# VH-VL binders against Cytochrome c oxidase assembly factor 8 (COA8), part 46

Target 1, 167 residues: Cytochrome c oxidase assembly factor 8 (COA8), of Homo sapiens (Human) (q96il0)
Amino acid sequence: APERGAERRDTAPSGVSRFCPPRKSCHDWIGPPDKYSNLRPVHFYIPENESPLEQKLRKLRQETQEWNQQFWANQNLTFSKEKEEFIHSRLKTKGLGLRTESGQKATLNAEEMADFYKEFLSKNFQKHMYYNRDWYKRNFAITFFMGKVALERIWNKLKQKQKKRSN
Below, E stands for the ipSAE of ESMFold2; O stands for the ipSAE of OpenDDE; V2 stands for 0.75 times the mean of E and O plus 0.25 times the DockQ between their complexes.

## First folded at step 9 (VH-VL)

Design i36 (from d5 with heavy chain Y103R; framework fv_belrestotug)
Fold by ESMFold2-Fast, scan of step 9:
Structure i36 (fold): chain C 167 residues (1-167), chain A 121 residues (1-121), chain B 108 residues (1-108)
Amino acid sequence: as target 1 above (167 residues)
Amino acid sequence: QVQLVQSGAEVKKPGASVKVSCKASGYTFTGYYMHWVRQAPGQGLEWMGVINPSGGRTSYAQKFQGRVTLTRDTSTSTVYMELSSLRSEDTAVYYCAREGFKRDSPHFDYWGQGTTVTVSS
Amino acid sequence: EIVLTQSPGTLSLSPGERATLSCRASQSVSSNYLAWYQQKPGQAPRLLIYGASNRATGIPDRFSGSGSGTDFTLTISRLEPEDFAVYYCQQYGTSPWTFGGGTKVEIK
């Protein structure tokens, strides 16, 4: 096997993680969409020779993913619950059943649904603004640390190349 | 510009059926529920039923169940109200009314001009 | 069914006066599901107020609605000659949809 330091700097080692397929290259893998958030999770590969800066970037990305998953799972649940309650209430008021004669789920007219969507968005406007603010803040931080990690990797390659030439 | 235009006055004998039309224009016909309301001479308003023009599902007031049938034709943007087994008590002005929806509140935002149905021997 | 009782049956006032019309429900009605309509002889009803207090498009600000639960009010702050009409309240919170018996506003 190559020297551990050289392997960790340039490539991911094969088979060192249960999240990696049994391939020569281990990398991040993308899971199926979460039942509640509808977002695909990313499972991060952790190099054994991870620098403190690389660890900070990975943890920031993991924390951002968890925050994003939780936000959208909660929003989707709230939306689905309020939508179903709204549809149920409207259909009951009109004396219409929840299912069509063909057994399909009954739906409201486009105008009623449009008003529900407008009301939901208006009610959640502040929450969505805070989400967007935090999303930009998190992405700014991730981009900043990605730049730092890139510089560190360039510096390490230069050091290794110079040491290799010297030896 | 939303318009609901109803068919002309009808004179019918007791026991006959009447079919009143309401032609919609100026909006997406299938996007709005359509209701039927009647008013006997000198009396107040009485709700008869509702139709969803998308899919044609209906619901009727119990008083009219079995006698009223609401239908629609999406190609002509027209809703129909057919009332059978007519009695003298069915003499009234019949209105179609569109259900608008705003601020979590359904309401009748546009009405047809009305169709007078007279039941006489 | 929810019964809506309007009072008074007839209200006789002069132009410039305030009109206050009452609508009482036999059961509690969500404010979202109460409307007021104006009807002139030979004409279809016209939407005035929906959701107890929201003016419909084109309705003058002299018309206002208020109330909750079982007690609802339509107020015309300063009667104009064109306001001579019958006014109906309506609930649409539960089937069947029902209307009040109407209040006739007549100018003295």
Scores: ipSAE 0.000, ipTM 0.528, lowest interface PAE 12.2, mean pLDDT 82

Design i37 (from d5 with heavy chain Y103S; framework fv_belrestotug; at its last look DockQ between E and O 0.01; V2 from the best seeds 0.00; counts 0 for: pae E 3.7 > 2, placed apart)
Fold by ESMFold2, look of step 10:
Structure i37 (fold): chain C 167 residues (1-167), chain A 121 residues (1-121), chain B 108 residues (1-108)
Amino acid sequence: as target 1 above (167 residues)
Amino acid sequence: QVQLVQSGAEVKKPGASVKVSCKASGYTFTGYYMHWVRQAPGQGLEWMGVINPSGGRTSYAQKFQGRVTLTRDTSTSTVYMELSSLRSEDTAVYYCAREGFKSDSPHFDYWGQGTTVTVSS
Amino acid sequence: EIVLTQSPGTLSLSPGERATLSCRASQSVSSNYLAWYQQKPGQAPRLLIYGASNRATGIPDRFSGSGSGTDFTLTISRLEPEDFAVYYCQQYGTSPWTFGGGTKVEIK
């Protein structure tokens, strides 16, 4: 990606908020996976002169990230709990202990574990269907505002050049 | 866990200045606007101003224009509020408050514990 | 600037009762950007409701907000011992952001 081309401006705000100054590049970054959700969070930075559109997009992305983090944290907890219960139940019906002779947790073969995964997905079908619907809705909105911000940045760049004629 | 920890109580004479710190932890400091709100004894809450912790831009309530200054240090994730020309009516608890992200406009989702500033002769 | 008037000033109730707190704005609050906060003695305010009716994360469902325009209500469906506190409304639709005078909910 090319280096910074637009020069910093100290012009009056262009938007409806007290923080609607000319646009600049932000320094968002991706952190390590969250312990509970296993999702990598985006760490947002407020642009030096954040416009109202940029603020709306940032807050929408922050809200969507919180929603997504919470969903997968809850699902990971439920998955772990129900996986242990399934293994325990199947070992009991097979007359096997919860621990091997070496003291390791006893487990089931991959074919037997496939039954658990199938049951888990079936049990959580509605929840995942609503999640997918909301995911598409949120990502459509984010993409829409990303497009609007991109257009705003192009417009501000053209305005900053002050109608330089190419011919 | 989001945490805002403020500096300790201050006792000042009229005409002096006070500087209160607010150290943020548990979130990305530069991703959220920081506000200051005060509460005089027996009164409600009063908004004072806001700082963009990334760029350092500020905006102040008209009542405090010229007397309040907000600054920040991104390396320590700390915001500072300085109030000058103190009067007896500035006796209050001063809070830092983080701007919430679930709305396009500022509501305050996390607050510091408060710093009592007493202005006495 | 928008003036928020809360009523009643004090609400004396017993645990288990329903509390209804009113917040009236001097002019319509833009986009229903109205929040409710709880403050216990010696503590900072805690966000309960934003956008007039949305509960903040971790807030029990006995707290609900309603209203629009100039008239807003906080309802606590069944008071718990920990709910006896002062409650403030805040408008954030128009700068400067302003707060109501508070409603004290106290044990009868």
Scores: ipSAE 0.351, ipTM 0.719, lowest interface PAE 3.7, mean pLDDT 84
Fold by OpenDDE, look of step 10:
Structure i37 (fold): chain C 167 residues (1-167), chain A 121 residues (1-121), chain B 108 residues (1-108)
Amino acid sequence: as target 1 above (167 residues)
Amino acid sequence: QVQLVQSGAEVKKPGASVKVSCKASGYTFTGYYMHWVRQAPGQGLEWMGVINPSGGRTSYAQKFQGRVTLTRDTSTSTVYMELSSLRSEDTAVYYCAREGFKSDSPHFDYWGQGTTVTVSS
Amino acid sequence: EIVLTQSPGTLSLSPGERATLSCRASQSVSSNYLAWYQQKPGQAPRLLIYGASNRATGIPDRFSGSGSGTDFTLTISRLEPEDFAVYYCQQYGTSPWTFGGGTKVEIK
């Protein structure tokens, strides 16, 4: 039975940012840019007395972050791959080697690369439109829940002040 | 306007070398590949080789390997084709041709006027 | 090396007639990597078509290119007196770049 060579799906490794915030921090932390997505991950603080609304907001922010990280990691991988394939194909067509006489990676001229970028953007236009639509939807939802949490916090502070005046 | 102006006609003896120049104007010289194509009298077109925009990389047709040298001078916007060990069969019109690139389709969009090289004893 | 065979070698037609020129490749060529050139006596070649079907700037609408794989065609819908010339196909998909042997369009 011929061993089916496992096509290593170059799945962008889920680069769990190894950045761990200090254990005693009561704030959200921003990590360094992810190597695949180039987006800075946010480590969300979890309060000890997190309300159901605060928890919902935190989860929604986390899910949106993961969605963004995955989208851009995949997009950057695709871009890098297609760019390399384009360069290699063009050099091969010309009968030019992949390296210069000095051993440097051969490049194409600015005009050829401009055409590549234009074509790449055109090809991915619809994908970017869907991304933008979904990005807005998610951010509107986050903003809405931020408002609810803010109102809840105000209300709770007012109730506490009333109890302190009555005692 | 894009122009490619080649050097004048050459008459050489067998075994000699010829160096043809192609001066480019009217565009960004360092942005384009330059090719050389020849045409023997009453014959078709024959691709000889290509030089990249920087002049540091060349590719030649196997038939001319070891005899042809392409060079590029950015300061004068000139490409040179040198052919050594000339034979009677090298009698031809030599053209420089700019490689255009549109929609992933390379093509020769501009040509020099041609240089006649005659190899005679 | 990809060999391009053009047919016919000579095409004798009158002004106003339709010309159909064939270019056959020994191997499959991407449509993006086929061009057509016109050459008049004593002149350099002139680009007509690139990417098998794209008309170059300043080329009249009577010129059209088509084809895929190994079979490509240049069509001149109505020959003008200035169209009597030699036509070459070229492939640039694989080094070395190669030309067809040419088709001479001459007046009948």
Scores: ipSAE 0.251, ipTM 0.716, lowest interface PAE 1.7, mean pLDDT 89
Fold by ESMFold2-Fast, scan of step 9:
Structure i37 (fold): chain C 167 residues (1-167), chain A 121 residues (1-121), chain B 108 residues (1-108)
Amino acid sequence: as target 1 above (167 residues)
Amino acid sequence: QVQLVQSGAEVKKPGASVKVSCKASGYTFTGYYMHWVRQAPGQGLEWMGVINPSGGRTSYAQKFQGRVTLTRDTSTSTVYMELSSLRSEDTAVYYCAREGFKSDSPHFDYWGQGTTVTVSS
Amino acid sequence: EIVLTQSPGTLSLSPGERATLSCRASQSVSSNYLAWYQQKPGQAPRLLIYGASNRATGIPDRFSGSGSGTDFTLTISRLEPEDFAVYYCQQYGTSPWTFGGGTKVEIK
């Protein structure tokens, strides 16, 4: 798996919009962790005067988040399913039941589970490599659009200054 | 480094019971299943059963159910095989063997030296 | 129970020759659950091959395993003097775990 680190809320320092109607959310916010992906979703604010370029950036960020959540939800489900199948198969091979005398789920020895984890990671190596490749492509695109939005805002500020001076 | 040391030879009368020990060293005792296999003179190998030293759960070959009991003592890293109601056909060398696991495949990676049990009148 | 039949019962060869040992299962066995062991007189068995084709640590490359389903083979490419022994196949796909009857490789 790619290294995630501790990622905080992805909010621009200056904010996307400075205009906010009363009692309306006027900035991005973070939701609770998704039960399948275990990732916290970011809900993006849509400004009243969003430019086409700002809309493209927001949609790209939303699409990237959805792609990321779907990938990890599927990965986690696959891991859980294969882990349960492995445990069941190994216990059956030895003639052991699935429950202990106390009614708890029977478990495998740590060394046996360690080998399962190594094999799972090994066979998913290519999938994780493709995920990392796509992650970099998406981040590159987001960075490009952030730069374009920044340039658009600078240009608009310069035009506004000229307009004020024409009074 | 990994070593399995079994108790010494036993001579028993028909109807008696025998208890063989297998002391493990050089690894985490509770991390590996331990199996028991016997071999009659001039014959092949016969699997008897398995114990998980972590928790003590056991499973036995149907042929030995009711006569064999596998136990362990985690404080001494020792597994025991007790076979009751001995018959002449129980004369054999009894081995303990550790179940290793690698590449989705269990296997007996280390064996004890064997304990000869002779059942005679 | 799965019965493993080894053939031949005895294989008489000279050092330097190739030995081919067969193990046939009464029911299909996943290749992951088949092993081969070597046993010399007065000694415990020694693991040679696990998972049908994986050589155990320290085992010379002249030993190789192959096969799937019900038909498995152990091959010793060039017999050394220390290779004359009894060889057993084992399945561990279902309880009870079972061994073949053994093949004795002896000097011709």
Scores: ipSAE 0.281, ipTM 0.683, lowest interface PAE 4.0, mean pLDDT 85
ESMFold2 (binder alone), look of step 10: mean pLDDT 91; pTM 0.927

Design i38 (from d5 with heavy chain Y103W; framework fv_belrestotug)
Fold by ESMFold2-Fast, scan of step 9:
Structure i38 (fold): chain C 167 residues (1-167), chain A 121 residues (1-121), chain B 108 residues (1-108)
Amino acid sequence: as target 1 above (167 residues)
Amino acid sequence: QVQLVQSGAEVKKPGASVKVSCKASGYTFTGYYMHWVRQAPGQGLEWMGVINPSGGRTSYAQKFQGRVTLTRDTSTSTVYMELSSLRSEDTAVYYCAREGFKWDSPHFDYWGQGTTVTVSS
Amino acid sequence: EIVLTQSPGTLSLSPGERATLSCRASQSVSSNYLAWYQQKPGQAPRLLIYGASNRATGIPDRFSGSGSGTDFTLTISRLEPEDFAVYYCQQYGTSPWTFGGGTKVEIK
């Protein structure tokens, strides 16, 4: 089936929208960018005879994706809202309307918009710092469990080889 | 909405086998491990085993090894617990319970309503 | 197997009183893998607390969990009539999953 995950959409427990791929997929697959986060969701393949360790890794990766989607959806929504408010406030201060004579949205010059971006980044510095810290923590955990899964697979292959020799 | 619906009460003779079903709905069936727990009258909770619905891999408590068999049917989103060589001490309420998705705390987040199995002559 | 010992076996209290329930493990259990359940006669166990201190969805704030290592506690700050039930602790970090023997909270 096509990789376009448009057949069904769910909301995560946190309210973030997500898609569902065809159930018979044999690999991880990637959907279209989410409207709010602009990130492509990944649906994780569930292997036959998934070990508890493999399940833990998959859960960690999916929970990390949901956390990441939620963060960026909220960040982008906040950015858009505050940007529009900033533009409206500045145009009102200048005695200007929200639309030009051509029906386009009235805009501020590059210098004024630079002020907004600087203020937004400064205001959100601590939030982005905590995001980066958690992002690194999650990726360290993912790498650690990926290593454990690799070792488990090596051990199982060695056990199977020895079992064949004894039988 | 997540639901786990178990089959109805069973009355069996000693030496018989019983097969209890647990039908899952409201979530991706193959994404979550399913556990079985029993409770004898007036007693505490006792874990019996777990099944991965994706591949059907199972793990059983030592006490039940050789008597319990866990299976699943992915087409009906149903897990089954079969207990053989029944004795009067197997009289209990049997529960299915879903292992939650939270990677660092995969607690039992949903439970079936329970199935009473009575073993009597 | 990790053995969980709950104490007291029975706790007789009146509505409005504070209940404190203990669960002690035979070996160290990560707090991420300790849960508390409430069970009323004829009903399936109801999850109250997971990861030692996190309330499950819909659980009133009078229920709280704490502890680490081998000692865990469930506290009910002010007992309501509907809180008189049997309470079980569970560890789900190491196979086999094990439950405590239960504490019955009954009306005095």
Scores: ipSAE 0.006, ipTM 0.565, lowest interface PAE 9.0, mean pLDDT 84

Design i4 (from d5 with heavy chain G31A; framework fv_belrestotug)
Fold by ESMFold2-Fast, scan of step 9:
Structure i4 (fold): chain C 167 residues (1-167), chain A 121 residues (1-121), chain B 108 residues (1-108)
Amino acid sequence: as target 1 above (167 residues)
Amino acid sequence: QVQLVQSGAEVKKPGASVKVSCKASGYTFTAYYMHWVRQAPGQGLEWMGVINPSGGRTSYAQKFQGRVTLTRDTSTSTVYMELSSLRSEDTAVYYCAREGFKYDSPHFDYWGQGTTVTVSS
Amino acid sequence: EIVLTQSPGTLSLSPGERATLSCRASQSVSSNYLAWYQQKPGQAPRLLIYGASNRATGIPDRFSGSGSGTDFTLTISRLEPEDFAVYYCQQYGTSPWTFGGGTKVEIK
């Protein structure tokens, strides 16, 4: 069985991650790599006076992060599972044991493993193409909203400056 | 360039044993499984067994279990097939064959030239 | 063990003709584990097709393989003089790995 992939995250009853950003931070915080996806999560700072547009941008970024985490966690799990099944099946077909003479887990020849990797990549080509398309669409949307938020902040500063000049 | 070169023809009496060698070159010896296949005169091909040169682990066809022993010497990139308690029915050409693997399809991609073993009184 | 039955036992054909060789398994064999070999007198077998339909390196495109389950076919579209030989199918899915009895393709 795989060690890290099979272990529970945290010991918390609700399955809460051990990652905890600093209290009272005024910035986004980047955490350690996720156990399953191997991606670093970002915890977003929430201002008390967040505008509806800023909230929309933050939620879009959070949603994109969750989507990305789920994709890679599932892909890594599928890879590990299929790799173990492939090795086990090959050794069983040859009538060879699952352990070496030294008692370690038996592995396949380099040639067989190389062909497994090539097949896995080929099999998942379309899945990765769809992931890339969605990734570009999400990043375009995020960039667009970042531009809108920047424009809103400029406009609000100009509006405040105008009111100070008026009497 | 992959090449498998087998030892020369053997003539044996019933009850004797024979040891055939297969010297590999042109590739990483320990990266490929090696099989042994025989062919009696005018007959088809019969699988005997396989060896993993990396660890020396073997698997044999039930028909040959107890009479066949596969071994290897990694320093000379050579695999050996020893067949004991020879009978006239063991008269055949013996081949070593390398197991290639591509697209989840194992196959015998290279063969030795064959070693003729004749068992006669 | 899986028994492979090849038919016909002998095909007598002229150069330029199409040869169709059959291999039938006693139980289902994954296509990934079906191979075809060519053997000429005094020579070791030569790999032609692996995984039921993939041509080995250096094998002319007149050779093609097809089939799945229990029924597999080797086709030689236009026989050349050098193609007159014995052809064997092999299953590699279940130990012991087994070969068919062979089909001899001879000149008429």
Scores: ipSAE 0.000, ipTM 0.470, lowest interface PAE 19.0, mean pLDDT 81

Design i40 (from d5 with heavy chain Y103G; framework fv_belrestotug)
Fold by ESMFold2-Fast, scan of step 9:
Structure i40 (fold): chain C 167 residues (1-167), chain A 121 residues (1-121), chain B 108 residues (1-108)
Amino acid sequence: as target 1 above (167 residues)
Amino acid sequence: QVQLVQSGAEVKKPGASVKVSCKASGYTFTGYYMHWVRQAPGQGLEWMGVINPSGGRTSYAQKFQGRVTLTRDTSTSTVYMELSSLRSEDTAVYYCAREGFKGDSPHFDYWGQGTTVTVSS
Amino acid sequence: EIVLTQSPGTLSLSPGERATLSCRASQSVSSNYLAWYQQKPGQAPRLLIYGASNRATGIPDRFSGSGSGTDFTLTISRLEPEDFAVYYCQQYGTSPWTFGGGTKVEIK
């Protein structure tokens, strides 16, 4: 299992920045929210004596995290882009400037944004349903493998107890 | 208005345990991580651990592993730090601190007033 | 663990003078995980700067932070009477999160 420097911040293959776990950490730990997905990544501890089953579980959890990060990064960027376009279009139609007197971006009130939210939710309904389905499938698989790892650990402890009694 | 209020000073004998509380108000308690930091007399600040109040998940500094336990009660918006097997070296002011976040930078934006724990025979 | 070394240990200045405080890390720290705190006797630390250079809400413009990698600086452009305190740098990049030993800014 590779040990990494505690202060290192690596870029994932997907371009997302990540932290490296401390070299002598015995625990998973949580990094800051990703700029795009707004989700906190979990950095998984890799034990010296990681079993093949434990490795499979860890890789499944890491892959699920990457998938989740990618989904929400894309969704948030799409939302932000469409929201800015909608606000820009409505302010332009009203003959209003894009910035306040203080130089800040002008915004619309909640009532004026209602049409945007309604349309955004409606057209993304199917996408979110498929996301939820896949999310539950992935978490079911993770729970299943967590159960297998727990059974493996119990079995190993029982084997150790039996060896102690024989000697 | 965000406020963190800690329990009062404690005097303990070596080998005893102490449990310090930190009551949060003025924000959504489960939305922010809570850290514990201590400061020995005339010394600097030392990080002890963190708790996520939403799920109760914790992470501790290796130096305190096995001796510190962080818990929370969402009904009272309170975080607890329990330190066992106290030694004279544990004499310090103990602080809770909320982890805020702006842009891509976590930081301790609000601190409790501190709880003095004195360990002496 | 990352060791943060603050210098000088004590800085004796008069009101109106400029204070420059150094924080050096034993290894590279992302600027996103460097903060500065002010502590007065009998009080909890107060956040001044986060992300190496961003002022916290309510912090006067005379406080500024800079730096990257292993070398960070807190500058107080013109000391006010209330600025005489102990200042700590902190890194929050990885566990354990660590603080510098502190720099005491005292009245001359």
Scores: ipSAE 0.000, ipTM 0.444, lowest interface PAE 21.3, mean pLDDT 80

Design i41 (from d5 with heavy chain D104E; framework fv_belrestotug)
Fold by ESMFold2-Fast, scan of step 9:
Structure i41 (fold): chain C 167 residues (1-167), chain A 121 residues (1-121), chain B 108 residues (1-108)
Amino acid sequence: as target 1 above (167 residues)
Amino acid sequence: QVQLVQSGAEVKKPGASVKVSCKASGYTFTGYYMHWVRQAPGQGLEWMGVINPSGGRTSYAQKFQGRVTLTRDTSTSTVYMELSSLRSEDTAVYYCAREGFKYESPHFDYWGQGTTVTVSS
Amino acid sequence: EIVLTQSPGTLSLSPGERATLSCRASQSVSSNYLAWYQQKPGQAPRLLIYGASNRATGIPDRFSGSGSGTDFTLTISRLEPEDFAVYYCQQYGTSPWTFGGGTKVEIK
């Protein structure tokens, strides 16, 4: 095709992601951080000839991601809400308004906020403990199934090689 | 919104074949296994088989092995169940059902409305 | 194949009463692989409980599931008129997937 050096505009690339030509370039994609959880989602590639074991691994990874996203979105919302409630309650107890004379949001000093952090961590200790347990449990399961999928792929390659050599 | 819409009722003679369709919409068709379950009049549910719509890989209950064939068309997001050598005992309502997302719990989260197949002489 | 036996075959109860439905497996089933479905005449089954104890989206809290190993239970704490239906348990831990024979919950 003739070179068009003076034309810096080609066809709009907005449709490029609609087509995934070679299988090797059709892999999992990492997206931008989620607004609420602040975690990057993984968009999983679903192959045409996915085995039952490969599907189980993909579903496990997808479900683990959803669980993780939901946990942190909820935790961040809870933290923000309880922090604001604590600040408002403390200011009310001290007879102070929600805003300073300058119109800015009234704040508590570091010592007062330390009380909130201690209470929040103590209150959520069991919840975070169970999160960590489930997080490691899920990652061990993912690693186990990744190993099984790898072995299945090796076996299929060996089976194909043996079949080719049989004749 | 997830929907599974099945083809209409069929009346067949013994020895004939029937092909029931199940059209999926509202989700990524190739991302979920599709199962087929039947229910004879006044009786319980009986699992027939499953298909992975991505690659077309299938698995069948032994009772139906050799008589049932599951296929799919990814361009129309449709799964098909073909049952051959029909007998009067095959008179039933046939359902397609989607296997849910969770790896630990592959339950049937959405069901088609059912297709009545009557086999009579 | 795993055989699921539901009991009783029929429960005759009045609205407001508690219903307890049993599902017994012929061999151990991981609780992760047991579900309960509700079916009304002329309708497809509706998922109620999956993984033995998890309520499906939109299912009222009066429905609860419990159990492990070979013995599983579906409990409806306070029957509403719309709850009179046939209930099926299902295992999906090993192929073939199998269903119980069903328990009919009918108005007394």
Scores: ipSAE 0.000, ipTM 0.474, lowest interface PAE 13.9, mean pLDDT 80

